# VH-VL binders against q8wyp3r787to878: the designs that were tried, part 6

Target 1, 92 residues: q8wyp3r787to878
Amino acid sequence: FQNYLRVAFQEVNSGCTGKTLLVRPYITTEDVCQICAEKFKVGDPEEYSLFLFVDETWQQLAEDTYPQKIKAELHSRPQPHIFHFVYKRIKN

## First folded at step 23 (VH-VL)

Design i01
Fold by OpenDDE, last read:
Structure i01 (fold): chain C 92 residues (1-92), chain A 118 residues (1-118), chain B 108 residues (1-108)
Amino acid sequence: as target 1 above (92 residues)
Amino acid sequence: QVQLVQSGSELKKPGASVKVSCKASGYTFTKYAMNWVRQAPGQGLEWMGWINTNTGNPYYAQGFTGRFVFSLDTSVSTASLQISSLKAEDTAVYYCARYRPYYGMDVWGQGTTVTVSS
Amino acid sequence: SYVLTQPPSVSVAPGKTARITCGGNNIGWKSVYWYQQKPGQAPVLVIYYDKNRPSGIPERFSGSNSGNTATLTISGVEAGDEADYYCQVWDISSHHWVFGGGTKLTVL
């Protein structure tokens, strides 16, 4: 596990708006969201969540999940896959 | 609908070779790696490895090197498993299963029974 | 090599809750997948990434994973749930998919 996590804001192609977070390997999605709220300066963090964008699908990650686990496993596959963590507003 | 259809059952003698095919439909074949899983009679599932359907690069699990060959025919969306120098212990049902990132082996073939007997 | 340990069999009465465990060293830090296999059929993915259900899988099926144990829980067990269940993880160190030995669920 590496001590960083790349998180895009609002959309996958946020480019320069994304942040590289220095996080411990076993950080929870909840904690990542808290960091994101601060880093992206959102005023209503309760309206946001961390999403995994993979294989053209969006997966909202539960608070008790581990983004670094996802990252490590996906990167370790013999076949590389593109995926993104995105901190974005929850749709109603 | 997404599905994998495998070739029919095979009866072979020791020392012979067999080729099991797995035809994919309902999705872009080259988008997802294809796994092969063996299940001996009355036994559990055993991962044999997978093949990159885009590059054709196979990866064989420990114990499945040498006599086992994964191949592709992308023109017909087909993955194949060839077993050479067949042994009695190769008797099993062989499954193909696609790997979808994050979602796992979400689609399986119906399995192909290979029986090796004198 | 990484090893997953499942009980060989679990028996439950209809309507009751079945719990199938999958033991592994620090398995809580691995993503666990569960497959259902009925006699003469191919395995069917019933849980992905610890606790997520694929489309078409009843809500009766749930998964959890923490510490050294992952658990597949089947509430309101039906006769049709009788099958073999396999847990699976990706072993990063060996670059292998690893299956548990499987658990035979019998509905009494």
Scores: ipSAE 0.816, ipTM 0.947, lowest interface PAE 0.6, mean pLDDT 95
Fold by ESMFold2, last read:
Structure i01 (fold): chain C 92 residues (1-92), chain A 118 residues (1-118), chain B 108 residues (1-108)
Amino acid sequence: as target 1 above (92 residues)
Amino acid sequence: QVQLVQSGSELKKPGASVKVSCKASGYTFTKYAMNWVRQAPGQGLEWMGWINTNTGNPYYAQGFTGRFVFSLDTSVSTASLQISSLKAEDTAVYYCARYRPYYGMDVWGQGTTVTVSS
Amino acid sequence: SYVLTQPPSVSVAPGKTARITCGGNNIGWKSVYWYQQKPGQAPVLVIYYDKNRPSGIPERFSGSNSGNTATLTISGVEAGDEADYYCQVWDISSHHWVFGGGTKLTVL
């Protein structure tokens, strides 16, 4: 289970697409962003980041965080809510 | 305004029971788990467990699986902690705190002091 | 059960930087929350997920977490920062929230 991470790609007028990434459990957000740039064929990867959408809010994830750790923690905590990892543009 | 308002301080004798209430306002009560946290005089914070506010299912931390009972009255957005067979060691401030996913225990009640003495 | 260790006290002169540590086995592999508790008051969340600030918490509060140590850093310490500070993690294996023992910050 920790070898897979579902990431949605959000782009203007492209709609929402998603891919299940095969990743090691201790992959960093920085490395996930690199994989997403390749998999979603993004030409300007410096303009994108990985975000967490949880409880109706967006949180940009720092490059040295661990998405699989966040997923495991949120799933195990009391009264869990639906959340999504989203690769999208960093808004100015 | 999101807030948790707890019932007033209690002075009890050993062997009695006490019920601490925690009334929520400003948000959907059944959306977030409610935690209970104990703080004995001069001591740190100790997590007692939580209750699922949608199902009413409690979870008790190790050490709190006996005389401590969590309950709900969702019709008045209230969580309660009942402590039976009170002992002197139960003297503490008791807090309720909601857990907001990812963000943590972001809203706390003001605390209820329970004093157990002769 | 998982244990978090904090120094019992830290003293800092006004305007200086306070560093409050939270030790735990592989704590860098956990996500750390920090709470401030002033005398006679309920705790207030000041850091979530290692280094993020809730709305209304000044930028002089920051956090870090790696290896076996998480640190709360308060720059430009003010008298109003005098409080007890608690670290907290969620321990997946036990399904428990765990608090550190607390650190009393004294501002000279």
Scores: ipSAE 0.740, ipTM 0.922, lowest interface PAE 1.1, mean pLDDT 92
Fold by OpenDDE, fold request of step 24:
Structure i01 (fold): chain C 92 residues (1-92), chain A 118 residues (1-118), chain B 108 residues (1-108)
Amino acid sequence: as target 1 above (92 residues)
Amino acid sequence: QVQLVQSGSELKKPGASVKVSCKASGYTFTKYAMNWVRQAPGQGLEWMGWINTNTGNPYYAQGFTGRFVFSLDTSVSTASLQISSLKAEDTAVYYCARYRPYYGMDVWGQGTTVTVSS
Amino acid sequence: SYVLTQPPSVSVAPGKTARITCGGNNIGWKSVYWYQQKPGQAPVLVIYYDKNRPSGIPERFSGSNSGNTATLTISGVEAGDEADYYCQVWDISSHHWVFGGGTKLTVL
């Protein structure tokens, strides 16, 4: 198991603006968001959340979920599907 | 509307073969893997395996190798399950179910009853 | 092989809350899916990825998952909720979908 998580900033197609974060398996989305806030140097982290983009849908991840669980399971599928973790502003 | 429609009930003798079909509509058939699930009378759900609808590569769960064959006809968006050398214990309802990543088996066929009786 | 354990049956009065458990070793690290199956019908997905509801599933249905237990909670139980409920996980190590044994929910 690889303890890394690729996270894009704001957009799925952010190119090389994404970052590979060190994220242990049992690190929550809340904690991942904190890591993202620091890495992407956002000034208002309370306005951001971690999203999963999969199958043309956006899913805001609850704070108590585990992104590495999501990654591990989605990689273990018979039919490949592209998915992205995206740290972006919450729409309100 | 997204749906899976399976073939009708089957009554077979031991040793015979049966082929259950599952026709998909309302979505791109080759986009999602297709699962097969067995349910013996009065029993729970049992995963048989799935097939990659893009490559046609099947994966069989333990206990479902040999006599069970998953196949595709992508031209008509149809997945099929063939069971050969039928046994009495193969009597069950067989379901096809679409697997959508992250979302699970979100669409099921109505089931096909296969009865194996002498 | 990974095993999911469900109680064979749960009974609840109308309007009350039903809780159906699904036990598994470190199940909190697995994504749990729940299916409802009424007699003579195909299973219907009611919870995906621990606690998410598909469209069309009432808010009365909720899910949780932590430690060694996942729970399907049905609040304000209605007669129409009487069914068999199955939990399910993907076991990465064995590459198998694993179903629980199912729980028959009876509405008294």
Scores: ipSAE 0.804, ipTM 0.945, lowest interface PAE 0.6, mean pLDDT 95
Fold by ESMFold2, fold request of step 24:
Structure i01 (fold): chain C 92 residues (1-92), chain A 118 residues (1-118), chain B 108 residues (1-108)
Amino acid sequence: as target 1 above (92 residues)
Amino acid sequence: QVQLVQSGSELKKPGASVKVSCKASGYTFTKYAMNWVRQAPGQGLEWMGWINTNTGNPYYAQGFTGRFVFSLDTSVSTASLQISSLKAEDTAVYYCARYRPYYGMDVWGQGTTVTVSS
Amino acid sequence: SYVLTQPPSVSVAPGKTARITCGGNNIGWKSVYWYQQKPGQAPVLVIYYDKNRPSGIPERFSGSNSGNTATLTISGVEAGDEADYYCQVWDISSHHWVFGGGTKLTVL
């Protein structure tokens, strides 16, 4: 019934920390970013985005994407790799 | 440079067998699943299945169980498709394609034309 | 099994915008890939995960996906864009990759 999304938080000059979020299946990346801003207590949420780290590459996720859909697809596809959702700053 | 190079075209009679090879270079062969895709003359692309290049475990799409066998020789970074008891309907171009997680089938072989007695 | 439907052909004048559709039941909840295939050549990936471009694909290629329709959009169409275009999804339920039937883009 319930869906969970593990999100790592990456901040300048600190290690990474992570939280498991209880989310609805159709949560958008935009909504995940809002939850992350609150849970990780960032003061400038407009400077952050949700990223996917997969196969040694970073991909910034557009606000209208669905992280739970991405997670389900990546887990079910052939020869799956480890991947991470990471809330971090957008570079200038 | 990441590349998939397939074996040359084949002309076969009905009832024979054929083995299409797909040699990978420029990347770690066992890291990414290998797909096989068929394209009959004048037709679209049809996914045949994949093989896990680390374990050797194949998965065949519906309709490709039986006469179609995927295999590997990891010592030479090669995936192979064997088709037994060839029929005229097997006449097609056969492609291998690497699946890169998230990115899709990002590298394709040049295709191997198999012609079963015209 | 899951089916993707594409128009068999689309014609567009040079410099104009081509729109190639891919219909599927609830395709908006799947992630769509697009491939370009020129005559006698292997397919080339041009869009992954609905709207992302691989390195080397021009920005005039874009994608969208909602409801029952995904669309590949090519703005400023050039003669070199003449090709067959295939949409593709991964269907979790069947554990299958599924291709659309293909669309021939003609620039005239």
Scores: ipSAE 0.736, ipTM 0.921, lowest interface PAE 1.1, mean pLDDT 92
Fold by OpenDDE, look of step 23:
Structure i01 (fold): chain C 92 residues (1-92), chain A 118 residues (1-118), chain B 108 residues (1-108)
Amino acid sequence: as target 1 above (92 residues)
Amino acid sequence: QVQLVQSGSELKKPGASVKVSCKASGYTFTKYAMNWVRQAPGQGLEWMGWINTNTGNPYYAQGFTGRFVFSLDTSVSTASLQISSLKAEDTAVYYCARYRPYYGMDVWGQGTTVTVSS
Amino acid sequence: SYVLTQPPSVSVAPGKTARITCGGNNIGWKSVYWYQQKPGQAPVLVIYYDKNRPSGIPERFSGSNSGNTATLTISGVEAGDEADYYCQVWDISSHHWVFGGGTKLTVL
């Protein structure tokens, strides 16, 4: 596992900005969200979550999951697919 | 409806060759890698390898090099497995399975029984 | 080579909870997939990435993965759940998909 994670910040009615996070291999989604809230200066982090965009689908990641594990697997895929980790508001 | 349909059962003599086909439908064939899995009678699942359906580049698992050949006919959304110089131990059900990144082998063919007997 | 270990068989009464384990070195840091195979049928994906259910899979099926053990849990077991269950991981180091030996679930 690499010690970095690329995360895009998606705001309503605005474009996405990306950050490269320096994170340990075993960091949880919850921890990543906290880092994102700080780096993207989000005032209401309880309204946000980390999402995986892969194969034209959106997956909200549970707090106890491991984004680095996801990244490692997807990078080792037999047939390339674009994927993104996106920090964005949870839909109501 | 996303599905994989494989060719019918085969009965072969030792030393012969067999070609099992796997026709995909309901999705873009070249978007997902195709896996091959072997299951000997009364045994578990064994991964044979995969083929990149976009480039045609095959990868064979350890133990499945030489006599096993993965191929494609993208014009008819079909992946094929050819086994040459058949042996009795090649007797098994062979499955094709689509691999969807993150989601796993989410679609399987119905399997093709290959029986090798003298 | 990476090895996954499953119990050969598990028996459970109808309505009870079945737990099928999949042991592997540091498996908690691998993505575990589970497949159900009924007699004479092809395998069916029932759990992807440790604990996610594909569409059509009942909520009775759940997965967990930590440490050296992944577990498939089937609550409220029904007769129709009688099948072989296989765990699977991708071994990045060897570039191989690895299946467990399979577990025969018998509904008593």
Scores: ipSAE 0.814, ipTM 0.947, lowest interface PAE 0.7, mean pLDDT 95

Design i01
Fold by OpenDDE, last read:
Structure i01 (fold): chain C 92 residues (1-92), chain A 118 residues (1-118), chain B 108 residues (1-108)
Amino acid sequence: as target 1 above (92 residues)
Amino acid sequence: QVQLVQSGSELKKPGASVKVSCKASGYTFTKYAMNWVRQAPGQGLEWMGWINTNTGNPYYAQGFTGRFVFSLDTSVSTASLQISSLKAEDTAVYYCARYRPYYGMDVWGQGTTVTVSS
Amino acid sequence: SYVLTQPPSVSVAPGKTARITCGGNNIGWKSVYWYQQKPGQAPVLVIYYDKNRPSGIPERFSGSNSGNTATLTISGVEAGDEADYYCQVWDISSHHWVFGGGTKLTVL
């Protein structure tokens, strides 16, 4: 596993900005969300979550999942596919 | 509807060759890698490898090098498995299966039975 | 090579809960996929990435993965659930998809 994770921050009025997070290989989605909340200065992190955008689909990642695992496995493919981790507001 | 349709059953003699085809429909064929999975009678699933449907580059699992060849005909959205120098132990059902990133092998062909007998 | 271990068979009464385990070293750090195969049919993906259900798969099917064991849980088992179930992981080290040996689920 790599020690970095690229995460995009999606905000309605601010567009989308990306940051590269230095994280441990087995960091949880919950921990990633905490890092995102800090780095993107989110005031209400409880309303945000980490999403995986892959193959034109959105997947809200549960807190106990491992984004680095997802990244590593998706990269370990002979046929590359674009995917994104996106920190954004949960739809209500 | 997304589906994979494989060629019919084959009966071959030892030493012969067989080519199993897998025709894809309902999606962009070159978008997803194609897997091949073998299942001997009464046995479990065994991954044979996959082929990059965009580049045509095959990757063979351990134990499936040499006599096994993955190929493509993108003009007809078809992946093929050729087995040469057939042996009795090659008797099995062979499946093609689409790999969708993150989602796994989400679509399978119906399988092709290859029987090798003298 | 990475090895996945499944019990050869599991029996359950209708309406009860079936649990099929898939053992592997640190499997919790791998993404587990589950396939259902009924007699004479091709495998069908029932769980992807540990605990997610594809469209069309009943909510009765659920998955978990931690430590050295992944588990496919089928609640409210029906006669139609009788099948072979295979777990699968990608082994990054060897670049191989690895299947478990399969578990035959019998509905009593």
Scores: ipSAE 0.824, ipTM 0.949, lowest interface PAE 0.6, mean pLDDT 95
Fold by OpenDDE, fold request of step 24:
Structure i01 (fold): chain C 92 residues (1-92), chain A 118 residues (1-118), chain B 108 residues (1-108)
Amino acid sequence: as target 1 above (92 residues)
Amino acid sequence: QVQLVQSGSELKKPGASVKVSCKASGYTFTKYAMNWVRQAPGQGLEWMGWINTNTGNPYYAQGFTGRFVFSLDTSVSTASLQISSLKAEDTAVYYCARYRPYYGMDVWGQGTTVTVSS
Amino acid sequence: SYVLTQPPSVSVAPGKTARITCGGNNIGWKSVYWYQQKPGQAPVLVIYYDKNRPSGIPERFSGSNSGNTATLTISGVEAGDEADYYCQVWDISSHHWVFGGGTKLTVL
């Protein structure tokens, strides 16, 4: 696993901006969310989560999952597919 | 409706060749890699490899090199598995299965029974 | 090569909960997929990425994965759940999809 994770921050009124996070290979989604909350200065992090956008679908990642695992596996496929980790508000 | 339809059962003699086809429909064929999985009678699933449906580049799992050839006919959204120099131990059901990133092998063909008998 | 270990068989009474385990070294760091295969039929994906259900799969099916064990849990088991169940992971090191040996679930 690599020691970085690219995460996009999606806000309704401010668009989407990306940031490369320096993270350990086995960081949890929960920890990534905490880092995102800090770096993107989110005041209500409990309303946000980390999502995987892949194959035109959105997947909310549970806190105990491992984004780096997802990234590593998706990069190890015979046909490359674009995917994104997106820190955004949880859909109500 | 997304589906994979495979060719019919085959009965072959040892040393012969067989070609199993897998026709895809309901989605863009070249978007997802195609897997081949073997299941000998009464045995478990065994991954044979997959083929890049965009480039045609095959990858064969260990134990499935040499006599096994993955190919494509993208004009008809079809993946094929050819087995040459058939052996009795090649008797099995062969499945094609679409790989969708993150979601796994989410669509399977109905399987093709290949029987090798003298 | 990476190896997945499943119990050969599990039996459960109707309405009870079946748990099928899939053992692998540090399997918690792999994404586990589960397939259901009924006699004479092709496998059907029932769990992807450890604990997610494809559309059409009942909520009775759930998955977990941590440490060295992944588990497929089927609550409120029905007669129709009788099948072989296979776990699967991608081994990045060897670039292989690896299936478990399969577990035959019998509904008593």
Scores: ipSAE 0.828, ipTM 0.950, lowest interface PAE 0.6, mean pLDDT 95
Fold by ESMFold2, fold request of step 24:
Structure i01 (fold): chain C 92 residues (1-92), chain A 118 residues (1-118), chain B 108 residues (1-108)
Amino acid sequence: as target 1 above (92 residues)
Amino acid sequence: QVQLVQSGSELKKPGASVKVSCKASGYTFTKYAMNWVRQAPGQGLEWMGWINTNTGNPYYAQGFTGRFVFSLDTSVSTASLQISSLKAEDTAVYYCARYRPYYGMDVWGQGTTVTVSS
Amino acid sequence: SYVLTQPPSVSVAPGKTARITCGGNNIGWKSVYWYQQKPGQAPVLVIYYDKNRPSGIPERFSGSNSGNTATLTISGVEAGDEADYYCQVWDISSHHWVFGGGTKLTVL
């Protein structure tokens, strides 16, 4: 089972930084957002969500999705692309 | 704009070989893996495997090792499926489909009917 | 090998809601794709990653996935929705894409 999730934080004033989170395999997107709000010290967490950046596109992840499942699937498929999980404002 | 155009239908006798081609246009061919999917008459979709279009390395699903060979000609953005020692059971429509990461098999060829008949 | 089970057919009246199920052991831990295939045509992707719609797929199409069952829901069914529908997952253990057997949706 995966125990780590790399998440980038995107903010217009501070640029983009990354943290590696220690997470359980079945963590939800909602729970990842809660951890990110603490780790990146966000004051208005309701305005942020977790996004997947893949193949030059952004996908907002629903709160009941599983980032570790997505990561495992995308990594295991042949000819994988670079992808990123990004914590950013919903209305960026 | 994004298209996969397959070669025309084939009528073959048992023991012959066939090569189905799949020409891509409207995107960077080597960016996305190409899948092959079989559909026998009146049957469902059956994944045959895929080929990495950047490296040329194929992966064959269970049951498609041996007589089935995936290949590429990247200079003309074409993936091919060759079936040797054709049997009546190979009668089917063969589809190519690109896999777009996260999004799935989002673009399919029109299908090539291969009929193996005495 | 991983198996997906679909009912062979579903019938629904125009304007009503169709529900097409896809059963699989712990399918809720897999990400489900749905394809529509009309007679004589190639499949078309209608749902990816359980519940997302590609551009051009109407909001009437939705998906869910939990436990051992994924469901494609088509509300306000139209005659043009009559087709075969296939669920699909990637099975990490076998490194295979797996299709369900397909469900024929009839609009009566």
Scores: ipSAE 0.754, ipTM 0.927, lowest interface PAE 1.1, mean pLDDT 93
Fold by ESMFold2, last read:
Structure i01 (fold): chain C 92 residues (1-92), chain A 118 residues (1-118), chain B 108 residues (1-108)
Amino acid sequence: as target 1 above (92 residues)
Amino acid sequence: QVQLVQSGSELKKPGASVKVSCKASGYTFTKYAMNWVRQAPGQGLEWMGWINTNTGNPYYAQGFTGRFVFSLDTSVSTASLQISSLKAEDTAVYYCARYRPYYGMDVWGQGTTVTVSS
Amino acid sequence: SYVLTQPPSVSVAPGKTARITCGGNNIGWKSVYWYQQKPGQAPVLVIYYDKNRPSGIPERFSGSNSGNTATLTISGVEAGDEADYYCQVWDISSHHWVFGGGTKLTVL
């Protein structure tokens, strides 16, 4: 089986929407951002990044990180919390 | 301020029992797993396991499945480690540490020295 | 099970850069945490997820992780950095936290 990654899209004038992406276990954050730019049809992909929302905090994920690894680690560790991967503007 | 305060040092004889307590303050105790970590004199850190603070369900690392018992009293935000049938090799500093998802063991107790001597 | 290997000690002159290594098979595919422990004190988290700093940790602390080696780098080393440093990973297959053996950083 192929693996999947749930990503929420957050945009100024849109509702919060989510898509389940078809991905491979070792996909990078950079590649996920490229898929998100296409799937969510953004015109300015350099203004967006993938973020992790966990324990009421936001963490921007560096391009060379592996979202599937983070997901696997967070699910396997003790007393897991709900977390989300969110494609959103970097904002500044 | 978020902190973990442990009970005081203990001097015990072989065969006795000891209970080390770890009282949390400044956060919701039942939200984060509590870890126990051992450090023998002059040695490194050794993970002993964790306890789910919401359910009370413990998990013991390999080598800690016998004489070691983790427990909770959520009414006073306290995790405890009990060691029975104490041996000289149990002489160590014992730490509690909160695991914060993604961020790691971000808050530690000050440590409790347990000395087992005849 | 999974083993992390650290050098027992590293010496560095004040103002220079200290590099503390943490070896493990395919550690580049694990997420590495680093802790600082001064004598008589509890460990303090200084790096999480390979290269991120908790609030209050100076920017001169940094981390990297690739292949079989993770590295904690402390630039502009000060006497106050003298401590034991431990790497740590979560091993998914065993459901264990694993610590390295620790490295004593001496500022000479």
Scores: ipSAE 0.750, ipTM 0.925, lowest interface PAE 1.0, mean pLDDT 92
Fold by OpenDDE, last read:
Structure i01 (fold): chain C 92 residues (1-92), chain A 118 residues (1-118), chain B 108 residues (1-108)
Amino acid sequence: as target 1 above (92 residues)
Amino acid sequence: QVQLVQSGSELKKPGASVKVSCKASGYTFTKYAMNWVRQAPGQGLEWMGWINTNTGNPYYAQGFTGRFVFSLDTSVSTASLQISSLKAEDTAVYYCARYRPYYGMDVWGQGTTVTVSS
Amino acid sequence: SYVLTQPPSVSVAPGKTARITCGGNNIGWKSVYWYQQKPGQAPVLVIYYDKNRPSGIPERFSGSNSGNTATLTISGVEAGDEADYYCQVWDISSHHWVFGGGTKLTVL
């Protein structure tokens, strides 16, 4: 696994800001969210989560998942597709 | 409706060739790689490889090189598997399966039975 | 090559919970997919990425994956759940999809 993760911060009034996070290979989604909250200065992190955008779909990642695992596997697919990790507000 | 429809059952003699087709519908054919999976009678699933439906480049799993050829006809959204120099051990059901990123092999053909017998 | 190990068979009474295991070295760091195959039919994806259900799959089906074992859990087993179940992972090192040997679930 890589030691970095590209995450986009999506905010309604400010658009999207991309940031490369230096993370350990086996970091959890929960930990990534904490890093994002700090780096993007989010005051209410409980309202945010990490999402995977892939194949025109949004997937909210559970806290105990491993984004680096997802990244590594998707990069290894026979027919590559663009995907994004997005830190954004949870709807409802 | 997304679906894969395969060609009918085949009965062949040893040494002959067979071509199994897999026609896709309900989605953009060239967007997703197509997998081939073999299942011998009473046995489990065995991945044969995949073909890039955009470039046409095939990748064959170990044990499926040489006599096995993946091909495409994108004009009719069809993937094909050709097996040459058929052997009795090639007797099996062959499946095509679409791979959708993150979601896995989410759509399968109904399977094609290939029987090789003298 | 990477190997997935499943029990050949599991039996369960109707209404009870069936658990089908899939063993693999450090499988917790792989994404596990599960397929259901009924006699004479093609496999059907029932779990993707360890614990997610495709549309149309009953909530009775759930998945977990940690350590060296992934588990498909079927609660409230029905007669219609009798089938073969296969786990699957992508082996990054060999660039192969790897299937388990399959487990025959019998509803008593």
Scores: ipSAE 0.824, ipTM 0.949, lowest interface PAE 0.6, mean pLDDT 95

